# Miniprotein binders against b1l550, part 17

Target 1, 279 residues: b1l550
Amino acid sequence: MRLPEELLERARDIHSEAPSHRIKLDRVGSFGLKVPVEFKGFLLLAEADVWVSLPEGRRGVDLSRQVEAIYELSNPPKDPFSLCREAAISLLEKLNYADSSGVSIRFDAPLQDGESLKYYGVEISSIASDEIINKIRVEILGMTACPCTAELIRAYKSSEIAATHTQRSLGILEVSTKAEHPDPDKLASIIERAMSSPLRTYTKRPDEGGLVIRSLSNARLAEDVVREMIHLFLEEFGHLPEDTHILAAVRSMESVHMHDIYAERSFSLDEIRKEISSH
Short names: E, the ipSAE of ESMFold2; O, the ipSAE of OpenDDE; V2, 0.75 times the mean of E and O plus 0.25 times the DockQ between their complexes.

## First folded at step 7 (miniprotein)

Design Z4 (at its last look DockQ between E and O 0.94; V2 from the best seeds 0.76)
Fold by ESMFold2, look of step 7:
Structure Z4 (fold): chain B 279 residues (1-279), chain A 81 residues (1-81)
Amino acid sequence: as target 1 above (279 residues)
Amino acid sequence: GSPELKELIKKAERLLRVAKLILKYLGDPEALERAKKYLEEAEEIIERLAEEGDPELLEQVDKLIKELEELARKLEELKKQ
């Protein structure tokens, strides 16, 4: 049922009233929207959240205008970084009482894997106020091989090729910066190169043997993986603004344990440079 | 300064903020035209604030005037590209 349009002439505009309790809100939004994006030639269905700040003197947010801001820009589909940035600005245009806005977009990014395809998780966001702060989180699974067990087996068997337990490990890089979002493929590559070996969608027998041997020859603790991720990140992205903030982490699903192992380091670029320069 | 004048300052600040974001992060002709409209609306508000001449708000109005002028110059630069 559609109500008569004439009622708008007599009805109160509830959203524009002052609230009974004048308390500002930091985030009022529409979460879990589905939006199409175009990423490196792929058309993907992404999940998006949009929000704005709400000042103490305004009772409500026009939520339909929030949804309009991102859907207006998502048809035809465009790259998720442009969508994120443009929608964050559009939110402030459409909701002119807000002091800040935010957009996050989550999707599985396709990644070439020989003749096949694999994927990694991406969440990007843009938070607009006096400037835009861009955040990106990349998560990708890799393989780790335990160096401690490998050394014990080597000493016992005297084999040059160490056997050890291997497991999937989830590598995480999260970057918050005033610059444009780092390329997610480069972040995923950093994580994979820090691991003992990448995972493959499938392997034929000669390739599978090689993969396992490579992982055993490149055994790493979760702590080693985090340190290597940081090292590789600094090589590739050390040019970003000094106040860029990074979180590097690994959650290892240790095949011989009932529980996971976790290692993490967060830092700003100026902080880590001082730390490295002091050694 | 009256509460109404302080609300006008906030409104002008928000218009300049949006224009600044458009000029810094977007560059297409349609976006630049939107930024132009926001600057024009902000200018009207700033002119009213300047006419009021409230000494309590003078510094804030001066900041708005300077920012408006900077953004107007930036708009002209981008239109030449």
Scores: ipSAE 0.636, ipTM 0.883, lowest interface PAE 1.4, mean pLDDT 90
Fold by OpenDDE base, look of step 7:
Structure Z4 (fold): chain B 279 residues (1-279), chain A 81 residues (1-81)
Amino acid sequence: as target 1 above (279 residues)
Amino acid sequence: GSPELKELIKKAERLLRVAKLILKYLGDPEALERAKKYLEEAEEIIERLAEEGDPELLEQVDKLIKELEELARKLEELKKQ
């Protein structure tokens, strides 16, 4: 049942009223929308968040206009990068009282693994104000082998290839930049290369054995993985603006402990360059 | 300045901002037409502000005029492409 439209003439516009407390809000929006996107030839259903700032003199945001903005641009489905940027601008157009807007789109990105697929998690965002800041977060699982246990076992049994515990580790790269979004596949590759070994969707027995041996021969602490991620990132993306901000992190789901090991570094390209130059 | 004039300044700033974003990051024909509309709306507000002649707002109004002119030039450049 739809209420009569004439009620709108009699009802107060609650959103346009002055609030009881004149306080600006940074983000007001709709979170957990589902929108179609085209990514690498795949049509995917993504989760989306849309928001705008709210000035101190306005009680509420016209949320329906936010939803309209993202869905108008989602038909036909387009790449998530363009969708984020265009929707962020459209939000400012439709909500003419807002000083800033933002869009975030999340999905599992397909990644080729032989004749099968694996995936990584990706969140693509754009925040618009006087300029657009693009943000991308990539999360992918890999495998790590502990070098400390390996060293103890080596010392005990004098074996060339020492056994050690292995575990799944989640690698994270988050990049915020005034440039275009960096290639998420490249970010995923950096994370995988920084670990002891990648994960595989399927393995034959010889391949599985080889994967384990590789991990044992390339044992890395969580700290090692983060440092390697940063190193590889600088090699691939060192051309980005100096004010580009990066978060590199690893969460290792340690197989011998009930808890995880976590390591991270947050930095700007300017800061890390100064740090490296100081050595 | 009066509260009304201050709100007009803010409105003009938002219009110019969104026009700037469109011109910088989009640039398709439809987007350019939208930007043009926003610039025209901003111009009308700026003209009103200038006519009021509030001495406390002169610097801000001058800044708006300058930004408007810059964006108008950019729009014309993009239309020729």
Scores: ipSAE 0.765, ipTM 0.917, lowest interface PAE 0.6, mean pLDDT 93
ESMFold2 (binder alone), look of step 7: mean pLDDT 86; pTM 0.860

Design Z5 (at its last look DockQ between E and O 0.81; V2 from the best seeds 0.00; counts 0 for: pTM E .696 < .8, other shape alone 4.679 > 2.5)
Fold by OpenDDE base, look of step 7:
Structure Z5 (fold): chain B 279 residues (1-279), chain A 102 residues (1-102)
Amino acid sequence: as target 1 above (279 residues)
Amino acid sequence: GSPELKEEVEKAKELIKKAERLLRIAKLILKYIGDPEALERAIKYLEEALEILKEALKIIERLAEEGDPELLKQLEELIKEVDKLIKELEELARKLEELKKQ
């Protein structure tokens, strides 16, 4: 049922009214939209959030215009990076009362693993105001082997390759920059290389054995993983603007405990460079 | 100043804010999109911003003729803001011309 359009002439525009409390809101929008994106030759259905700021003098946001903004740009499907940036700008165009806008797009990114696929989680965002800040968050699972247990077992049995407990660990890199979004595949690679070993979707027995041996030979604390991620990030992305902000984190789903181990470092590129140069 | 003069000042301020927004959008389009369609949109925003700034200047000029000392100080601030926006507009126009040559 569609209501008569004539009712619009009689109805108050609730969104344009003054609010009862004159307070600016930072983000008002639609969350959990589904939009198609093209990524690395794959057509993916991504989850999207779109929002704008709301000035103190306006009661509500024209949510329909927000939805229109992203869907107009989503057909035909395009890369999520361009979609984020263009949609953020379009939001500012369509919503003339908004001082800022933002778009976030989330999906599982395919990653080739031999003849199979693995994946990493990615969230690509753009926030527009006087400039655009691009944000990307990559999450990928890897494997860690505990060096502490390995050392104890080595001391006990005098073995060259000591057994130790292994677990899945989630590595996280979040980057916020005024530059273009960093390559998510490179970020995923950094995380995997920072761990004891990557995970594999498909393994043959020799490959599985090799993966385990690699993990044991490259035992790392959660703290080691974070530090290695930072190190590798600086090597690959040290050319980004100095005001680029990074979060490097790992959540180790410890196999010997009921709880997880978590480690993180938040930093700007200028901050971390000064820290490293001081040693 | 008279209530009428205050209203005109606020109108000029609103126009300036509107122009600032349009210039900001145009800047974003030119910087991050820059395709032919985007360039056309940016041109329209720049043209609109220019017309708005012209209207704001007319208001300011009319208000300046009233000779109210308190008002003159406010007008000086508004003129500075308009001048800043004109410079920004000119810069964006230059950038647009550069992009068209590519």
Scores: ipSAE 0.596, ipTM 0.812, lowest interface PAE 0.8, mean pLDDT 90
Fold by ESMFold2, look of step 7:
Structure Z5 (fold): chain B 279 residues (1-279), chain A 102 residues (1-102)
Amino acid sequence: as target 1 above (279 residues)
Amino acid sequence: GSPELKEEVEKAKELIKKAERLLRIAKLILKYIGDPEALERAIKYLEEALEILKEALKIIERLAEEGDPELLKQLEELIKEVDKLIKELEELARKLEELKKQ
């Protein structure tokens, strides 16, 4: 049903009024929008959130303009990083009362895995004000092998048998920076290299044996994985601005327990360099 | 100053804020988008900002001795920045047009 246009002459413009409580809001937006993106030759379905700041003197945001800002740019599909930045700027162009805007875009990214594909989680965002702050979160599964059980079994009889429990672990890197978004494939590689071994879509028995041997030879606690992720990140991305913020985390689905364990460290590049150099 | 002078200064400050916002948007477009259509859009925002700053300048000049000298200095610096950027972007736009005509 479409209401008559003549009602616009009689109705108050509720959104442009002052609110009863003059309090600014940091994020007012439309969340859960479906958008197509083109990523490394793949057409993917992504989920997007868009928002703007709302000054204390304005009651509401023009919501249709918010969704227009990203949908006008999403057809034809383009790479998600350009879509994210351009939509964040478009929000400021369309909503002249906003001091800041933000866009987030989430998708599953393909990775080559032998003759098959595997996928990892990506969420990017761009926050625009005087400049753009870019954030990327990458989540990828790997395998960890417990060093504690391995040592206990080794010590039992000085046995020829190497054994320990292994499990899936979810590695997480989140980066917030004034520079361009880091390449998500490089972040995923850092996470996988920090694990005891990567996970494969499938393997044949000889390859599976090699993967297991790798994991046992590289046994790591969740804490070790987080530390290694940080080390590898600094090698690859230490050139980013000093105020770049990183969160490195692991959620390990421990195969011998009913619960997961979690380890996390957040830091700025400036902070971690001071910490390392103080020893 | 008189209530009328305070109203005029506040009007000039509001115009400066509008122009600064347009300048900010133009700079974001240039830094983070940068294609030829974005260049044209950025120039349009800068031209609008310049017209707004000229309007603010007229208000401040009418205030003469009662004008805010720091506000006038700020305004003149902004006008120079915007005008310089417009000239640089117009030259870049001309070079891009020459390249398309190959």
Scores: ipSAE 0.589, ipTM 0.798, lowest interface PAE 1.4, mean pLDDT 87
ESMFold2 (binder alone), look of step 7: mean pLDDT 82; pTM 0.798

Design Z6 (at its last look DockQ between E and O 0.93; V2 from the best seeds 0.68)
Fold by ESMFold2, look of step 7:
Structure Z6 (fold): chain B 279 residues (1-279), chain A 81 residues (1-81)
Amino acid sequence: as target 1 above (279 residues)
Amino acid sequence: GSPELKELIRKAARLLRIARLILKYIGDPEALKRAKKYLEEAEEIIERLAEEGDPELLEQVDKLIKLLEELARKLEELKKQ
């Protein structure tokens, strides 16, 4: 049952009051929204978060306007990058007390894998204030083969055994830039190429054997996977603004341990180029 | 200047900031109409500020005028495309 609109004449507008404690807030938002997106010809279900800054003199945010800002733009479905950017601006239009806004959109991106598809994780965001800062995080599984165990087994009686443990490893690239978001498929490709082998949705036995042989032939420490990701990223995206920030990481789900191994490096483009050129 | 005049400056600056974001990052025909509306609203506020002629605010009002003129030119450029 709808309440009478006449009550608006008598009810306080709680949100527009000053708070008892005049403290500004950096992010006040609606999180976990379901939105459709169109990505490279696919209609996907995405999850979105929207937020704004709240000044010290305003008690609350108009939460329905936050939700309206993204849902008005999501039908018909459109590419997630345009949705993200446009919703961030719309938040500032609809919430006139906010000095900044943000939108994050998360989805599983399809990637061609022979005659099948496989999927990798994507999260994008746009933070709007005087300008827009774009962020993208890509996560994709690959295969790693441990070179340390391989060397130990080889050295055992100088044996003919070519063996080591292999495992799934999660590769991560995260980019924050004033430029447009990098293409997530290119980021995923960089991660996969840095690993010992990509993963497949399924294989026939000859192809499965080939993947294992490739992994053993490209045994890599998690640390060197991260270094290779950085090298490949610089080759393809070195043209981005010098203050672009990158995080490259691997979480290796080591098949012989109860725990994971993690390696990470964060840097700006300016910083890493100077580091490399000094060696 | 007075608190009221400072509030008008903040309001105009915000409208121009939103218009700039729309023109730079969206730029489709419906967005251009929204940006035009914000520029017109900001212009009305800037005209009131210029009429007041507050000497403490002259530099800020001049900056708003320059930004408005820049964005108006950008809007006309985008409409041709």
Scores: ipSAE 0.659, ipTM 0.890, lowest interface PAE 1.2, mean pLDDT 90
Fold by OpenDDE base, look of step 7:
Structure Z6 (fold): chain B 279 residues (1-279), chain A 81 residues (1-81)
Amino acid sequence: as target 1 above (279 residues)
Amino acid sequence: GSPELKELIRKAARLLRIARLILKYIGDPEALKRAKKYLEEAEEIIERLAEEGDPELLEQVDKLIKLLEELARKLEELKKQ
């Protein structure tokens, strides 16, 4: 049942009213929308958040216009990078009281693993004001082997290849830049290469054995993984603007503990270059 | 300047900002049409501001004119591509 449209003439526009408290809001929007995107030849259903700023003199945001903005641009489906940027701009066009806007799109990105697929989590965002800031977050699981336990067992049994506990570890790279979004596949590759070994969707028994032996021979602390991620990131993406901000992190789901080990570093490219040059 | 003139300046600046974003980050034929419209609307506002001749706002108006001209040039460049 749709209410008569003539009611709009008699009803107050609640959104345009002055608020009881004149306070600006940074983000007001719709979160958890589902939108189709095209990514690497796959049509994916992504989760999307859309928002704008709200000035102090306006009670509410026209949320319907926000939803319209992203869905108009989602048909036909396009790449999530363009969708984020274009939708962020469209939000500013449609909501003339907003000083800033933002779009975030999340999905599982397919990654080829032999004849099968694995995946990584990705969140692609664009924030528009006087300029656009592009943000990308990549999360991928890998395997780590503990070097400390390996050293203890080596000392005890004098074995060339010491047994140690292994666990799943989540690697995270988040990049915010005024440049284009960095390639998420490259970010995922950096994370995998920084760990003791990658995960595989399937293994034959000899391959599984080889994967474990590789991890044991490349045992790394969570701290080692984060440092390696940063090193590899600088090699691949050191050309980005100096004000580019990076978060590198690892959450190791330690197999001998009830808790996780977590390590992170937040930095700008300018800051990390100064740090490295000081050594 | 009067509150009205200040609001006109803010409106013009917003239109130019949106046009700049479109020209820089989208640039497809439809987007270019939208950018053109925003530039035209901004131009009309700027002309009105210039006619008012408020000495306190002249510097801001001049800045808007320069930005408008820059974006107009960029629009024409993108239309040729």
Scores: ipSAE 0.537, ipTM 0.817, lowest interface PAE 0.9, mean pLDDT 91
ESMFold2 (binder alone), look of step 7: mean pLDDT 85; pTM 0.840

## First folded at step 9 (miniprotein)

Design T1 (at its last look DockQ between E and O 0.93; V2 from the best seeds 0.75)
Fold by OpenDDE base, look of step 9:
Structure T1 (fold): chain B 279 residues (1-279), chain A 81 residues (1-81)
Amino acid sequence: as target 1 above (279 residues)
Amino acid sequence: GSPELKELIKKAKRLLRVAKLILKYLGDPEALERAKKYLEEAEEIIERLAEEGDPELLEQVDKLIEELEELARKLEELKKQ
């Protein structure tokens, strides 16, 4: 049942009313929308969040208009980077009382693994105000081998290749920049290269054995992985603006413990360069 | 300045901001037409502000004019591309 449109003329606009408390809100929006995106030749259904700021003198946001903004731009499906930027701007256009807007798009990105596919998690965001800040978060699983246990076993058994516990570790790189979004595949590659070994969707027995041996030969603490991610990031993305902010983190799902090991470093490019140069 | 004039300044700033974002990050023909419209709307508001001649708002109005002119130039440059 659709109500008569004439009722809109009689009904007060609740959203435009003065609030009981004149307080600005930073983000008001719709979270958990599903939008189609095109990414590397794949058509994917992504999750999206859209929001705007709300001034102190306005009771509510026109949420329907926010939803329309992103869906108008989603047909035909486009790359998520452009969609984020365009939608962020469109939100400011359509909601002319807002001083800032934001869009976040999340999906599993396909990554070729031989004849099969693996994936990494990605969240692409754009926040618009006086400028657009682009944010990207990449999460990918790898494998780590513990060097501490390996060293103990080596000392005990006098073997060149010591057994050690291995586990899945989640590597995270989050980048916020005024430049274009960095390539998520490159970020995923950095994380994988920082691990003891990558994960494989499809392995033959010889390949599996080789993967394990590689991990044992490249045993790394969670701390080592984070430092290596930072190092590799600087090599690949050192050209980004100096005010670019990075979060590098690892969550190791330790196989000998009930809990995870976590390590992180947050930094700006200018900060980390100064730190390295001081040594 | 009057509350009304302050709101006009805010409105002009938002219009210029969105125009600036369009010109900087989009730049396609449709986007340029939208930017043009926003600049025109901002111009009308700025003219009204200038006519009021409020001494307390003079500096802000001058800044708005400068920004408008800059964005107008940028729009014309992009239309020739």
Scores: ipSAE 0.765, ipTM 0.916, lowest interface PAE 0.6, mean pLDDT 93
Fold by ESMFold2, look of step 9:
Structure T1 (fold): chain B 279 residues (1-279), chain A 81 residues (1-81)
Amino acid sequence: as target 1 above (279 residues)
Amino acid sequence: GSPELKELIKKAKRLLRVAKLILKYLGDPEALERAKKYLEEAEEIIERLAEEGDPELLEQVDKLIEELEELARKLEELKKQ
């Protein structure tokens, strides 16, 4: 299956030619690579994308060098943040015609849940050019309890019924910064604390009862979950650079509807501080 | 300047950029040795550019020299640590 090396001297090097249309490209890469990572004591199978910019005078990218850049660094497995940063730099080393590179790594992160585990979604990126911009997206499910229905039921049977509809809600925090990636466990904690209650892998009846009571006593609109995420984020990560960009969002799978509700806010730290200070 | 000299400037800028990224974000001895090699390669190119003396490129070459010197000092500082 291995062809003779001497063919390289007779064959055109298609990738190094100029293209027919001299148009630069922003991202040319290999997407959907499977890479092992070590995250907080767990060995996980992650999915990675790698890319570089391609100048107008170069027809193609040396794709085998892109794959080499990340796989050389992934054995033995290491933490995904170091892998992401190191691979982004290695791409520029190996593909010296590029002005920028990027690496994205996606995995399900384990999270302690009593005597068991649960999981949340993580995607990290490092984009290298004159500097590195780091991006992290965290997604975790929680429970929300509707305060509007809770109030209506309270009014109907003011002292006898504590009830409302509850549902799973997906909370999302995305951070883009020149600083190091925020700790994904802290981002997940912010999302869960903004919800009416966390979800559990399993519970016994007294614990389940407590979870429901907590959710009813902490009923929140999806809009207020987003606002609480922002408040908690600013308390923990307000020290990040002023041009740090954040997206906070909730997708609530409303148990009494055929459809979901969605709320989001994006902002820079500088922008949100000015907004809060004007009130 | 000629197209060849402009390509040499681009190559030197890219070498200095990679070295700068390594020095700022990586700190292991193997990475520092790679940065050293990139700075040496950039130095060779910058010396050739300076010898050519193209008046259209003098300011760019001066900036490259300044950046090379800054990165070389940074490399020496990091190797002591």
Scores: ipSAE 0.623, ipTM 0.875, lowest interface PAE 1.4, mean pLDDT 90
ESMFold2 (binder alone), look of step 9: mean pLDDT 86; pTM 0.846

Design T2 (at its last look DockQ between E and O 0.89; V2 from the best seeds 0.75)
Fold by ESMFold2, look of step 9:
Structure T2 (fold): chain B 279 residues (1-279), chain A 81 residues (1-81)
Amino acid sequence: as target 1 above (279 residues)
Amino acid sequence: GSPELKELIKKAERLLRVAKLILKYLGDPEALERAKLYLEEAEEIIERLAEEGDPELLEQVDKLIKELEELARKLEELKKQ
């Protein structure tokens, strides 16, 4: 049943009224939208959030225009970075009372893993106001091998046992910058190279043994994984603007403990360069 | 300093903001035409604000004029490409 259009002429336009409490809101949005994206030759179904700021004098946001902004741009599917940027601008065009807008797009990114695929988590954002600030978060699992236990076992019986505990560790890189989004595959690669070894979708026994032996040769504390992530990030992305902000973190699911270990560092490029040059 | 003139300033600021974002981050011909229309609408508002000559708003109106002129130059530069 469709209601008569004439009702629009007699009904109050609730969203354009002033609110009883004149309080600006930072994010008013439509969250959990499903949008198709094309990423590196794959057609993926991503999840998107869209929002705008709401000034003190406006009671509500026109939600249909908000959703329209991203869906009009998602057909035909395009790369998620262009979609994110274009939708952030379209939100400000369609919702002309807003001073800022934002779009986030989340998907599992495929990576080649031998004869199979593996996946890592990606969330990108573009926040538009006087300029666009781009944010990307990458999460990928790797393997870490404990160097403390390895050293203790090496000393036991004159190093007759080459062993340590290994575990899954979740590596995280999050970058906020005025430049274009860093390539998520490069961020994922930085995280994996900082680990003791990558995780594989599957292996045969000889390959599995080789992977574990490799991890023993690259045993790393969670703290040193974070430091290595930062080092590798600076090599690859040190050219980004000085006010670029980075968070590097590892959550290690220690196989011999009932709990996880967490290490984190956040910094701007300006900040870390001063820190390194002081040593 | 009237509320109506302050609201016109906000409207002009938002039009210039959207045009600036289009010119900086997009660049296809259809986007450039939208930016042109936003700049033309902003120009009309700014001309009205300048004609009113409100002493309390002169600095804000002058800032809008400077931004409009810069964005108009950028639009013409991009259209030559």
Scores: ipSAE 0.649, ipTM 0.891, lowest interface PAE 1.4, mean pLDDT 90
Fold by OpenDDE base, look of step 9:
Structure T2 (fold): chain B 279 residues (1-279), chain A 81 residues (1-81)
Amino acid sequence: as target 1 above (279 residues)
Amino acid sequence: GSPELKELIKKAERLLRVAKLILKYLGDPEALERAKLYLEEAEEIIERLAEEGDPELLEQVDKLIKELEELARKLEELKKQ
């Protein structure tokens, strides 16, 4: 049942009323929307969050208009980078009381793995105010082998290739920049290269054996992985603005413990360059 | 300045901001047309503010005028492309 439209003329606009407490809110929006995006030739259903700031003198946000903003831009489906930027601007246009807006789009990105597919998690965001800040977060699983256990076993057995425990590790790169979003495939590649070995969706037995041997030969602490991620990031993306902010992290799902090992470094490009140059 | 004039300043700032974002990040013909409309609306507000001649708001109004002029130039440059 749809209510008569004439009721809108009689009803108070609750959203435009003065709030009981005049306090600005940073983010008000709709979270967990589903929107289609085109990414690398794939049509994907992504999860999206959209929000705007709310001034102190306004009780609520026109949420329907906010939702319309992103869906109008989602048909036909487009790349998530453009969608984020365009939607962020559209939100400010449609919600003319807002001083800032933001869009976040999350999905599993396909990554070719031989004849099969693997994936990484990606969150693409744009935040608009006086300028647009683009943010991208990439998460991909890899494999790590523990060098400490390997060294103990090497010492015990006098083996060239020592057995050690291996585990899945989640690598994370988050980049916030005034430049365009960094290529998520490149970020995923950096994370994989920073680990002992990548994961494979499909392996034949010889390939599996080779993967494990490679991992054992490239044993890395969680700390090593993070440092390698940073190193590789600087090589690939050192051209980004100096005020670009990066989070590099790894969560190792340790196979010998019930808990995970976590390591991270947050930094700006200018900060890390100064740190490296001081050595 | 009066609360009304302060709100007009904020409105003009938001219009100029969104126009600036469109001009900087979009730049397609439809977007440029939207930016034009926002600049025109901002101009009307700024003119009203200037006519009021409130000494307390003079600096802010001058800033708005400068920003408007800059964005108007940018719009014209992009239309020629």
Scores: ipSAE 0.765, ipTM 0.916, lowest interface PAE 0.6, mean pLDDT 92
ESMFold2 (binder alone), look of step 9: mean pLDDT 87; pTM 0.864

